# VHH binders against Pyridoxal reductase, chloroplastic (PLR1): the designs that were tried, part 20

Target 1, 350 residues: Pyridoxal reductase, chloroplastic (PLR1), of Arabidopsis thaliana (Mouse-ear cress) (q56y42)
Amino acid sequence: CSNNTSNITTFKPLKLPLFWPWQKVKMGPLSVSPMGFGTWAWGNQLLWGYQTSMDDQLQQAFELALENGINLFDTADSYGTGRLNGQSERLLGKFIKESQGLKGKQNEVVVATKFAAYPWRLTSGQFVNACRASLDRLQIDQLGIGQLHWSTASYAPLQELVLWDGLVQMYEKGLVRAVGVSNYGPQQLVKIHDYLKTRGVPLCSAQVQFSLLSMGKEQLEIKSICDELGIRLISYSPLGLGMLTGKYSSSKLPTGPRSLLFRQILPGLEPLLLALSEIAKKRGKTMPQVAINWCICKGTVPIPGIKSVRHVEDNLGALGWKLTNDEQLQLEYAAKESPKSMIQNIFQTR
Short names: E, the ipSAE of ESMFold2; O, the ipSAE of OpenDDE; V2, 0.75 times the mean of E and O plus 0.25 times the DockQ between their complexes.

## First folded at step 7 (VHH; framework vhh_7z1x_3)

Design t6 (from o5 with D99E; at its last look DockQ between E and O 0.78; V2 from the best seeds 0.00; counts 0 for: pae E 2.6 > 2)
Fold by ESMFold2, look of step 8:
Structure t6 (fold): chain B 350 residues (1-350), chain A 122 residues (1-122)
Amino acid sequence: as target 1 above (350 residues)
Amino acid sequence: QVQLVETGGGLVQPGGSLRLSCTASGFTFSNYAMHWVRQAPGKGLEWLSGITGSGGTTSYADSVKGRFTISRDNAKNTLYLQMNSLQPDDTAVYFCARETYSWGFEDYFDYWGQGTQVTVSS
């Protein structure tokens, strides 16, 4: 007889993955996890309170995401406050290089970065050099996705043409496996798709603010265009900067400058927050998990941020299940009944 | 050409008061939320307070709540920070900043003033 463990022949119960390999999402030539993670908080001192003392915890959070099958990480060459400009890319590169689980397999991580349309980036060669600078900060030889961070069509249309040629050159030179855009509205999205197609460069992704707080007619039109043209929509700010977490109320605001925005918008979200809470309770999930799952159910790839191990643990719970059609409709009706929504990004064009 | 210019800094004794002004030009001032941020010597940026474009809503960091008051005069395109009960650790360069609505981007603020020095000492 046995009082505890037996070692003769012990099977270990099957550890089911959070998602199966066939649930990965096509993004041009890439196969990505159905959720990615954004690294905006990495180096952001003012909005997100980044301090270098947090780096070990961020590394642990990165490893947890990786161990659970996440392979898409989104960053940008502008991420980092002040002298920490580029710090997000430097940290991501460090974590990829130091990862024990990735030794010899660093190319299995899909790094998506974005190139800011700074006023001094005026030639396609300068954008290619921005891509090379990102590769140097990341300490990798090739990006998964090189993205334009925003369109300049509204204020610098000649720069816009240079940006498009820059993407073509990055692709042709093998610096990126795929190209994408961020904050392109419906008209500009169709135009760049058609331009890139004539150059033999498939547009793999379009990244916009898309969430239960940002699902108006224009965002739905962008989604429809993406579906028609085979472009994968990446949803940024799927939790509305934290408004959809249930963590905050009129008596419990976030610290820092977000508190002003929350004071304006959060009181108008009661119908939506109640619907999120009801569904979360019914499903045994958290409100962030429901909000992120909704984005997945819409066929987008959400990229919630990484701030801590606990944050990643919670967000991973958005995987492995789906809202019913009725639950999706309930959330969408509640969002329409809420008198407030997120203000659209000022860089998004028509 | 967007421009923000802070004035009103200077030397003040502990327990004293000071009012900072930020004059805006080159944009429709009343359409934008505005903020005050400071940087003490050798330290990082610290957000202090924000106010909506209409002036109808304000918010404050815990470090200054009850002592500092943000306000604006949209007719004069001017943002204010009234600072009371000043202490030596309030010594810093104070900046006004315009909020951008570029959610998901690094810079929550797209334009900054040059800053004005506030020194609290005997």
Scores: ipSAE 0.451, ipTM 0.815, lowest interface PAE 2.6, mean pLDDT 88
Fold by OpenDDE, look of step 8:
Structure t6 (fold): chain B 350 residues (1-350), chain A 122 residues (1-122)
Amino acid sequence: as target 1 above (350 residues)
Amino acid sequence: QVQLVETGGGLVQPGGSLRLSCTASGFTFSNYAMHWVRQAPGKGLEWLSGITGSGGTTSYADSVKGRFTISRDNAKNTLYLQMNSLQPDDTAVYFCARETYSWGFEDYFDYWGQGTQVTVSS
């Protein structure tokens, strides 16, 4: 009597993604998830404590994001410190290539990279070559969005024009699906938009610091201009480098150089942090989820940084719901009561 | 052109003290937070301390807290690091670095000095 122990292959129920971002938003010709992920931490040793031993974890985080409908990943050719320059793009490219879920669907991932306006990039051709270098690191044929990382208008206006032409050439050559800018002020944003328009190239995105810590007059003006011109605002640092996560307080500071920044800003953020906490509690959400959701409610596409599966899980909880107008107002009021705001990017033009 | 030049490094015995200086030029020194970072042989960069542009706020890594003191003289465009109770593990190249306010630009710091060697040995 041969006991054929039928190995009941316990069908591990396909863990349905906890969060379905059902709603895609338009970003020029592209359809993107209402939230993307930033990869600034990928390859950054000093600020974010990157180690190569984390690569597997980052890959898992990437896969989890994809499984839950995230298709926008923000990177830059300048991300990565020292010898790890470009590491973010390399990792992202590797993850895309190795992804089982993306087999035959790599084009569904929108890679948004930023090209640094380095002083030695003095010709449009050199800027196009920067794009090609990014494509090589990413191991893809075409970028979703090619972005100028910052404007040089304030200190090198001739270079600025060359870089604009470079963006046009990238687009014309089909190296990018769309073009965007980062750290543009209201006036300069209009100028580049108009220039690109004359060249038959639509500006699809503007990336700026935008959060409950960075919602000043200029940021609101940029948002208004974006809305008027049909540009999607990408909000980077939606969590204020972690200040809005609830993990830190005046008595509990982060390690590393951020501690100095946090010492300056956190002591005045109690009203905002309290408001975030209260709303989070009422909604059964986390403070980061509320902060990210606020960015979404304002019509932006936030790109919080991720460096772990846990971060992805938490951030995904910002999707599938919306703050009420009253909740938004409560948060904004609390933010305004805070004496200190986030330090703005000095490269942001007027 | 932005320049940072570290001085004051050298050989010191365990328990000894050194004062490092970083002289800045090419920018409005008082507008920028400044930091000290070190790199020991075969190790990565380690952040040590930071000070705001005004000098009103300071921060330290746990590894140097209570032993190192960061200060600045804005009139002299100079950053200082007083290092007391030095240990062999403090042997490293010490760098001053300017904090970037361009979030996402390469790194948290945009300019570095060439570094000064500190060796703690009996």
Scores: ipSAE 0.666, ipTM 0.900, lowest interface PAE 0.7, mean pLDDT 91
ESMFold2, look of step 7: ipSAE 0.426; ipTM 0.810
ESMFold2 (binder alone), look of step 7: mean pLDDT 88; pTM 0.886
OpenDDE, look of step 7: ipSAE 0.616; ipTM 0.881
ESMFold2 (binder alone), look of step 8: mean pLDDT 88; pTM 0.884

## First folded at step 8 (VHH; framework vhh_7z1x_3)

Design u1 (from t6 with E106Q; at its last look DockQ between E and O 0.69; V2 from the best seeds 0.00; counts 0 for: pae E 3.3 > 2)
Fold by ESMFold2, look of step 8:
Structure u1 (fold): chain B 350 residues (1-350), chain A 122 residues (1-122)
Amino acid sequence: as target 1 above (350 residues)
Amino acid sequence: QVQLVETGGGLVQPGGSLRLSCTASGFTFSNYAMHWVRQAPGKGLEWLSGITGSGGTTSYADSVKGRFTISRDNAKNTLYLQMNSLQPDDTAVYFCARETYSWGFQDYFDYWGQGTQVTVSS
């Protein structure tokens, strides 16, 4: 039996510009939620105040994210302070394994991790072994994305080629479904794209600091290259380490080492913070939700941190709606008119 | 190679003062914000204070504000922590740390000294 479709007028559904978590976006061979979550705070005692007693709340926050359709989680082999080195990966692996919501579907979570370009990682085999160590800490057989955490081109160009070959080997050995890079500038991004393409390895993502506080000429050039080459930009620090939340002022700074940075930058952000506040009020949203939504509107996948159930609830409110073009331009103008911006990562290349 | 070496720790009576030094080598010291962090016995790491590369801005944890003063001498590649009104709960190993400016990806500090012991007791 056959259906005759020649007599039926077909209609294409109207594409809604909403960012619901089930409206996955392409990242190479992967499909990911339009926002992911970063796990930098997991095991970070100094900057984020991690204590082991928080693990149950972190697990609840992870489960809430899953229940609401988030499938991208970003970690790194360097996450965790001091004796807790690697703790972020261990916690993520534990939460994936113990999740009842995943019930035999653990492979539907896209785990992205990063391998630090440490000076002792000098052979492609050592870099592959770093990936195996991450898989062991995560207790999974395959990563979604294996990422080179930063380029060595500016100070150790021979090491860089070795690390690129390590990414190729990770893919060829089936340890990762795709590869990505982090902190690559425009020139190096094109170079590694071409290197991997000729070897049949999917470069699915480029992860850089990208936010209303980090959208200068170079970051916009990286975004343009990603769009042209089919690479998904992952925005890290979408809230500028908390500067875009509206939680802090000159009289109420964060505790810890961020307070030094906030003293330097926050007083110069008044035009941007006012624009964020005005749009948040008009939309019935919070300032973090507006700032994260802006990143999504730019076609990036932001990865705000998972710190608590409350933070996940708040950040999920960035989904399901879209800033108008005029609201986006208002924010961008206010950002450019603010006399301060975030300091760029020192490892970002040209 | 980057090195940070703390000196100036020791035994001090409650209410006393102590000055810690951290000598830096292997990098352009004035380009980096520097911080002091401590670890008391059986406790996690506690950030105390930070200073910009130029020395123009400082910040302090509430627990030490008004008692501790961070400073630096860029000509001598040396970071300082003046600690006054010391109490027994200030007993810890004190570390200097270099801010890495790789926020969002790694530890906030990429290099640490070996630490110097400060003990406040009678």
Scores: ipSAE 0.385, ipTM 0.784, lowest interface PAE 3.3, mean pLDDT 88
Fold by OpenDDE, look of step 8:
Structure u1 (fold): chain B 350 residues (1-350), chain A 122 residues (1-122)
Amino acid sequence: as target 1 above (350 residues)
Amino acid sequence: QVQLVETGGGLVQPGGSLRLSCTASGFTFSNYAMHWVRQAPGKGLEWLSGITGSGGTTSYADSVKGRFTISRDNAKNTLYLQMNSLQPDDTAVYFCARETYSWGFQDYFDYWGQGTQVTVSS
């Protein structure tokens, strides 16, 4: 009696990807995931505690993002502290190059970098050279989006015009697929849009601080202008540098310089944090997921920072669902009840 | 032009005290949070303390909490760091830095002083 122990091959259920980020949004000529990832933490030692030993982890985070349909990665030529200047772009380029999933599909990744308006960038040619330098660091032939990091209109208006021309030249030379701006106020946004239009260059994106902590009149006006002009609003710091994650409280502050900021803002955020927590609980989501989803619901493309696989996993949970209008209103009401808002970027023009 | 100039560094024995000063110019000092950061030989930058523009709120790293005190005199455009109970591990170049309110712009700090050397040795 030969006991044929039928090896029941336990079909390990194919872990269906938890997140269906299949919905792409338009950003000018580009199609991007409804959420991107910011890479500000990559190379930032003081604020984000970057160490080179983290590079493998960052690569894993990048790969996980790609596997789950994220194709927008925001960086800047100024990211990285001290000797690590440009490290974010270098790392991103490395990860793109080494990605097994991107073999032959590198063009599917939309790299959005920002060019700093440094005082020594006084000619359009110099600005174009900045773009080339970014391409070199990234080891790619073309950027998805070239962005002016901030406006100089308030303190160096002549430089501003030269930088605008630089954006046009980048586009004309095919160094970038699209152009964008960051930290533009409502009036200046219209001006650059009109200028670029006259030069035959579409403005595809405007990047500003936009979150439940930063939704003031000016931010709403910028959003309205973006909607009117067909510009996609990219919302940076959707989590308020971590304040909206639920990880921190008045009694539990982050380490490092953010602790000072958090001491100022957190004591007044209890209503908002409570609302986030309640909605998160009801939805079976995390507070960060709710906060990011709110940005998406407002028609923006949030770019939360990532520095780990865990961050990617958590943030991905912000996709594939939407807050109801009532939930959005609840959050917005709670945010308004909070006496303190996030410090706005001082470089944001009017 | 924004300038930050640190002074007050020097050689001190273990258990000793120093007071560092950072004189600011070229901007409205009271509108900016200011920070102290140090760099020990062969080590990375270490954040120590921060103070709001008004001076109403302060924060400290655990490594210096209870020993260091940050303060400011806005009328003099000067940031201070009182350092007590200094230890050999506190040997470093100390920098004052202005907090940038431009999120995502370069680093958390936009301007730095040249630094002042603090050496704690017996």
Scores: ipSAE 0.710, ipTM 0.913, lowest interface PAE 0.7, mean pLDDT 91
ESMFold2 (binder alone), look of step 8: mean pLDDT 88; pTM 0.890

Design u2 (from t6 with G104N; at its last look DockQ between E and O 0.60; V2 from the best seeds 0.00; counts 0 for: pae E 3.4 > 2)
Fold by ESMFold2, look of step 8:
Structure u2 (fold): chain B 350 residues (1-350), chain A 122 residues (1-122)
Amino acid sequence: as target 1 above (350 residues)
Amino acid sequence: QVQLVETGGGLVQPGGSLRLSCTASGFTFSNYAMHWVRQAPGKGLEWLSGITGSGGTTSYADSVKGRFTISRDNAKNTLYLQMNSLQPDDTAVYFCARETYSWNFEDYFDYWGQGTQVTVSS
């Protein structure tokens, strides 16, 4: 019998979706790697021990990420302690400018930065000027994503409307390719989405704490709203400040101020840490790789931090494979059975 | 307005002791973990110790364990650092800092005192 070729049915072989860096995901009008990197440690002397002697290693780490297909880098205008305020953006801009692989193609990197909702940012023009200052520190002409770092709705609702107008102006002036928000809860996320949609401004991302230590009812509600509205969730702190790495225990705490938090939380994480360890061993992976892969499996784009080439090498191992559904459920049940979790960011709204 | 004011610094001989105080106002003191941080001349910030809001858990940097003791009096809105066996390397400006849960980590300590100078002369 003859076939009607005008109605050819395609054969779809089974394809296991993997998280290769070249399999970019949509983030509004942007196309980004399934994992990005956060740069909050770049210039953070107190919490992460930054020293300028580390800059060459950070540059090598940045280049390794690029060579492996990572194109999303998240920073903020507030990153850097003391006189190093803004240092994270300066370093990222330096590395982009000096990259041999990016000569003439600097716009292929999606730079996401955040503008703090400081109390002195009281006009939309002041907020636009914060964006221009970020572009100056980065030495680029346009951001991929300009993000409002947190909502002021709970304490200064009139300021927030000004900041939203500032995001619109940033987009209309061509300073950003898209806009995003950070630390927005479910109600406020819907409100800003509707506001920006009416003005034709793409809200591409919502960045919140999301991890096996931070997957409570509110965070899951935010995820559901993002899925419904076509907003990509960016997961920050996917490793719980290092609690999910397996590097620390009650008898082996990190140095620095994190030790106080770890002393309170880490003893309560044994079920989760054991589940991570078991899956990591079975898969020939590290516990960070399993925790980051879980975030990707949930449809988020995690942004683990980087401080070294070794750190990037390890985190890249979270790509190219997928946890089974049973492994995801094992981790989620272990997280629910752990009596402690990360406290949500106090700036996250309802 | 959140305010933190350190007192109790001064000049001390090696082996001596000082007790620093940090008086807090403008917030519910007992709800916040508090920390001590120092900065020696020409050096970066060094975290020393932290204490939970209730006072039930403390933590110390290795450089000061056994010599320094953090405590708080929530009725007086005051954080303390008892410093014993002081050495010239302890010379610095000492700050108290309030922990916040803001996740950009440049804001992990969202309010700082003005600092108090501690000088250990040899």
Scores: ipSAE 0.361, ipTM 0.773, lowest interface PAE 3.4, mean pLDDT 87
Fold by OpenDDE, look of step 8:
Structure u2 (fold): chain B 350 residues (1-350), chain A 122 residues (1-122)
Amino acid sequence: as target 1 above (350 residues)
Amino acid sequence: QVQLVETGGGLVQPGGSLRLSCTASGFTFSNYAMHWVRQAPGKGLEWLSGITGSGGTTSYADSVKGRFTISRDNAKNTLYLQMNSLQPDDTAVYFCARETYSWNFEDYFDYWGQGTQVTVSS
């Protein structure tokens, strides 16, 4: 009696991407996913509690993002605390290199890094060298987007011009595919755009804090200018550093220095959080998904931070659907009713 | 130029108390939230406490809650950390740090003091 143990090949169902189809959006010469991921948490010990033991989970998160069509990753040469300065770029580079899904397709990943306007970067050459240093950390030959992290116009206008020239040189040298800026106000945004235009360099992106917590007059003006000039707005902190996730309340605060901020803002966010919750429930979505989707609906490319596979999974749920105009208005109204808004980046120029 | 100078560190026995001071200069002190951070030997940076510019709101890490008290005197441009019930595990270099107004700065803190050594040993 030969017991033919029929090897039931358990057909592991091909894990179909949870979210399909992915619509790409134009960002200058680049085509990017409608949502990117920020890597600010990578290497940040104080604010985000980074530990080197997390590297494996970050890699898994990165891989999951790629598998689901995310191709935009935002980083900066200043990311990482203390001795871990530049750690975000190092990790991102490592993950790109080690990615099985990217075999031969590394160029499909759009790495957007930001170069800090450090006081000691006083020449265009030094700024170009900063770009080269980023490329070295990332172990890639070319960046997707090279971004000026903030403007120095308000306190060092001569440096600002040198940094602009540095951006031009990066582009001319082919070190970056496109150039962008971060934390520019409306007026300064127009100025750099015009300058770059005269130099034959298109400005492809402007990165600002943009969320349901940061949608004031200035942010709307920046958005309008971006739309007029054909600049893509990248919205960082779409979740308000976690305030819009629903995880936190006045009685449940995050650990670390964010707790101080949350104590100040959360008590006044009840109307917005309720609106987010209600819409989330109606849509069968999470509050973060709704908040991120709102940024997308406003025509921006949000870059929520990721620290885990779970975060990636949740954030991916923000894609493949859109809030109605009524839902958007409801959220915006609720946001306006909140007495306290997110603290604006003081480095954002006028 | 922005400067932060910590003082008040030293050697203390377990169960003892210390008061750290951080004197700020070169900026409008009352406009900035200030924080205390420490680094123990061979360990990473650990956030301890923060206080808003006005002093109206404070926050503490669980590790120091109930033992440490953050305060400030804006007239003196000085940040304080009262540390009670000190334990050997509290041995570290203690830093005061200014919170960046801009949450967009990847560095939550833009200026640091040089630090003051606190050693808790029997």
Scores: ipSAE 0.501, ipTM 0.833, lowest interface PAE 1.1, mean pLDDT 89
ESMFold2 (binder alone), look of step 8: mean pLDDT 88; pTM 0.889

Design u3 (from t6 with T100I; at its last look DockQ between E and O 0.59; V2 from the best seeds 0.00; counts 0 for: pae E 3.4 > 2)
Fold by OpenDDE, look of step 8:
Structure u3 (fold): chain B 350 residues (1-350), chain A 122 residues (1-122)
Amino acid sequence: as target 1 above (350 residues)
Amino acid sequence: QVQLVETGGGLVQPGGSLRLSCTASGFTFSNYAMHWVRQAPGKGLEWLSGITGSGGTTSYADSVKGRFTISRDNAKNTLYLQMNSLQPDDTAVYFCAREIYSWGFEDYFDYWGQGTQVTVSS
C-alpha cells in the first residue's frame, strides 16, 4: 500500500497589492503615481520623533508603498535634524538599494529631492555640487526631480539667479531628469518658468502647501498658473500636519511643538472635521483618505508624510476612487467656515 | 542679526527652582512663537514648551507639565521658563528657539541660543 502523499503544492496566493493604484499622472517627462510620499519625518527627531530604531519600520513602509504602485518619493537635502542632516536621503537611498522588488527597476522610482537655498550656496557650481551630494547620499546616478526648496528673491535676488542657473546646469549635466520648485508664489513661479524656458529646461513641478486647510487665494492662483503652464502641482502637508486625520482635538493634542500649532488652529475646525467625517463614513473611508483624495481631485499630487506601515496602508486607501463634485464643494465650504487656516510657509514668495 | 541668549542656568538641589531667560534681538520678537528645548547628556533634543508670539497660547511636554511655566515679555524681548520641582533627570542644556512658520524645511526652528546648563544634583 504505497501511500502516495500527494504534495498539495499550497498555491501561496499571490499577495495582490492591498490597494490598486489609480492611473499615473504626468509630471513633465515623468510618470508618477497620483500620490507620492514625503519623507520629512525621516531623520527629524524633534518634530517627528525619529529614532534610528525606526529604520526597519520605515523600510517596510517604503516597500509597501512600492508594492502598491507608489513611485514618487519626496525628500530634501536638508531633511534630518542636527547630526542627522541628510538622513532622509540616506534612508531613501538605502531602501531603494535594498528593495527586492526594485531589482533592475530602480529607475521606476522617482526621487524628488529639494535643495536648500543656503546662504553659502552662492555659485551655480556650488548648487550643482549640492545635487551631487544628494546623489551620493541616495546612492543613485540620477534624480527624478531636482527642486529648489525655496526662492531667495525676496532677500537675495542675485543668489536666486545663480540658483536658477544651477538648476539648468543640473539638468544639462543629466544629474536630474526634471527640475521643479518649492514654495514659489504666483509671480515668482512665472518668472522662473520663463527663465527656464529660455534656457530650454522645462519646469515640471511646483511644490506648495495645499490642503483643505491651505487653499487660499494665492494657492488657487498657483494652481491656476500650474494648469496653464503645464506644471504639476505637488501638494505637501495634505493632512495639515495631522489636523485633518481626526486623531486630534482640543482635548487630544499631538506631542511636541506641533501641539502649540494645533491649539491655535483646531478650535473652529469642527465644521471641516465634521464634513470630512461624514463623507468618510458615507464612503467607507477614513478622514485622511478623504483629505488626500480631495487634493488629487483638485489635480495635484499630494505627498503625505509616512513613518509607518499603518500610515502607508491608510494613505493608499485614498486611491482608486474620487470624490464627487458635490462632496468636494461640501468640504471646501466647510473649510471656508473655519475661522483659522493653516499658517503658510513664510518662505513662499508672492 | 538674529540673536538668542539664554541665562539663568546653574546648579540646584532636587526639588529646587530655577528661572531661565532668553533675550532676543535682531527681529520683531512678538511676531514669533518661541520654544524651550533641552538636551541631556547622551540624549537627543527634547521639546519642552512653546508660546505664541502674543503669549496667548502655551503648550507643554508631558514631562514638564505642571512643573514648568513658559512666559514672555515682548516689551523686553525676553522669553522665560520657570522651572519648579526640579529633578536630577532635568539636568540638561536648555535652549530657546524661534519657531519657523514654515513646513517641510530642515527644522521647525530657525534660530537657537547657545544654551544654558542646568544641573540638578544633591
Scores: ipSAE 0.559, ipTM 0.853, lowest interface PAE 1.0, mean pLDDT 90
Fold by ESMFold2, look of step 8:
Structure u3 (fold): chain B 350 residues (1-350), chain A 122 residues (1-122)
Amino acid sequence: as target 1 above (350 residues)
Amino acid sequence: QVQLVETGGGLVQPGGSLRLSCTASGFTFSNYAMHWVRQAPGKGLEWLSGITGSGGTTSYADSVKGRFTISRDNAKNTLYLQMNSLQPDDTAVYFCAREIYSWGFEDYFDYWGQGTQVTVSS
């Protein structure tokens, strides 16, 4: 502005950093935080050590995420082991209902769940009923995103078309605000996109294992297809089940069954772990924060797990800053030098 | 279709030894890492040991390291658990499980055997 009056101290407009939680990203018709949280540990006793005595801590972690602008929470109808089957959805629903910060605003949370392609789900009506069962466990009337948990194309191709029609019906009946898929490879991702497009149902998300340990040719092809088709990639296991945290070494393995996988992969990760550590030090960040930030920089929405308030606090530090292009390239080259990568989910198709 | 059948359980005295077998069918056994898990009366599941598909890498829980040995014979589609220096708190149902890396209902394991009872008592 042209102004000849006396000058006073002026401020430049504040620039909000990229990746603040309230700077939402598009996921089809939805706006979600640039990072979400996964709830697979809620009810998983053997792999993640879940006990019902932890529920208050998990609720506090959920509230912390919400207070810091996170609105995307991912679950599945299969989450929970044994007697705790469905426990992840029940806990999430409970926390949403009981949240003081959400009083009357429960629909501002985007709940994403997944419906397992169980062999007894043989009609589209049965798949729609799985969605209704999830809504009942969650105690909500509508999901943000209803996702097919994996493709049956490689072993039951006739079932898959039925499940795709089930997704269409979920959307048409208003049970979900959007639909998505999980563990779809490049070929099947294009096919379901085309199927849903001809029926007027936009595919908003594709959830796959994507991280510095899982960014091979196929995963990059999935990302490219997502970018081209307007599908948001949701990155699961962004920390490689904990391998990218810097917490473990060849002589300090996690307890439980992950130790077998860590024995195979972790010894070869020194170049990547060093690069993560160097960038973390330079930026005043932690190695998990760098690894998660990298996923965000690739245009994905990572969903690290909720296990404790401390881990949520740390993961939130992945927001509010951005790796430079050189830092991203350094990490990617170090990952390429690793002799092994994360094992791909057996349900991911071609 | 996929089947895992545990055998070799039974009653042993404290300090004794027992060898469990898990016979696999309906899949290419050598392509899968396999694990042993137990459940003591009134307790939750406890992971014990795992072995890669080739048999080249093994791992053990601290509670059984040095006493238990996991192995496999891919020609016979059989997983083994050699248990030595057994004590009463090793009393449990022992399951073999196939690793698949699913985070859903199957978690880290998609198929389980029916279990075999091991009882360590005087």
Scores: ipSAE 0.368, ipTM 0.773, lowest interface PAE 3.4, mean pLDDT 87
ESMFold2 (binder alone), look of step 8: mean pLDDT 87; pTM 0.884

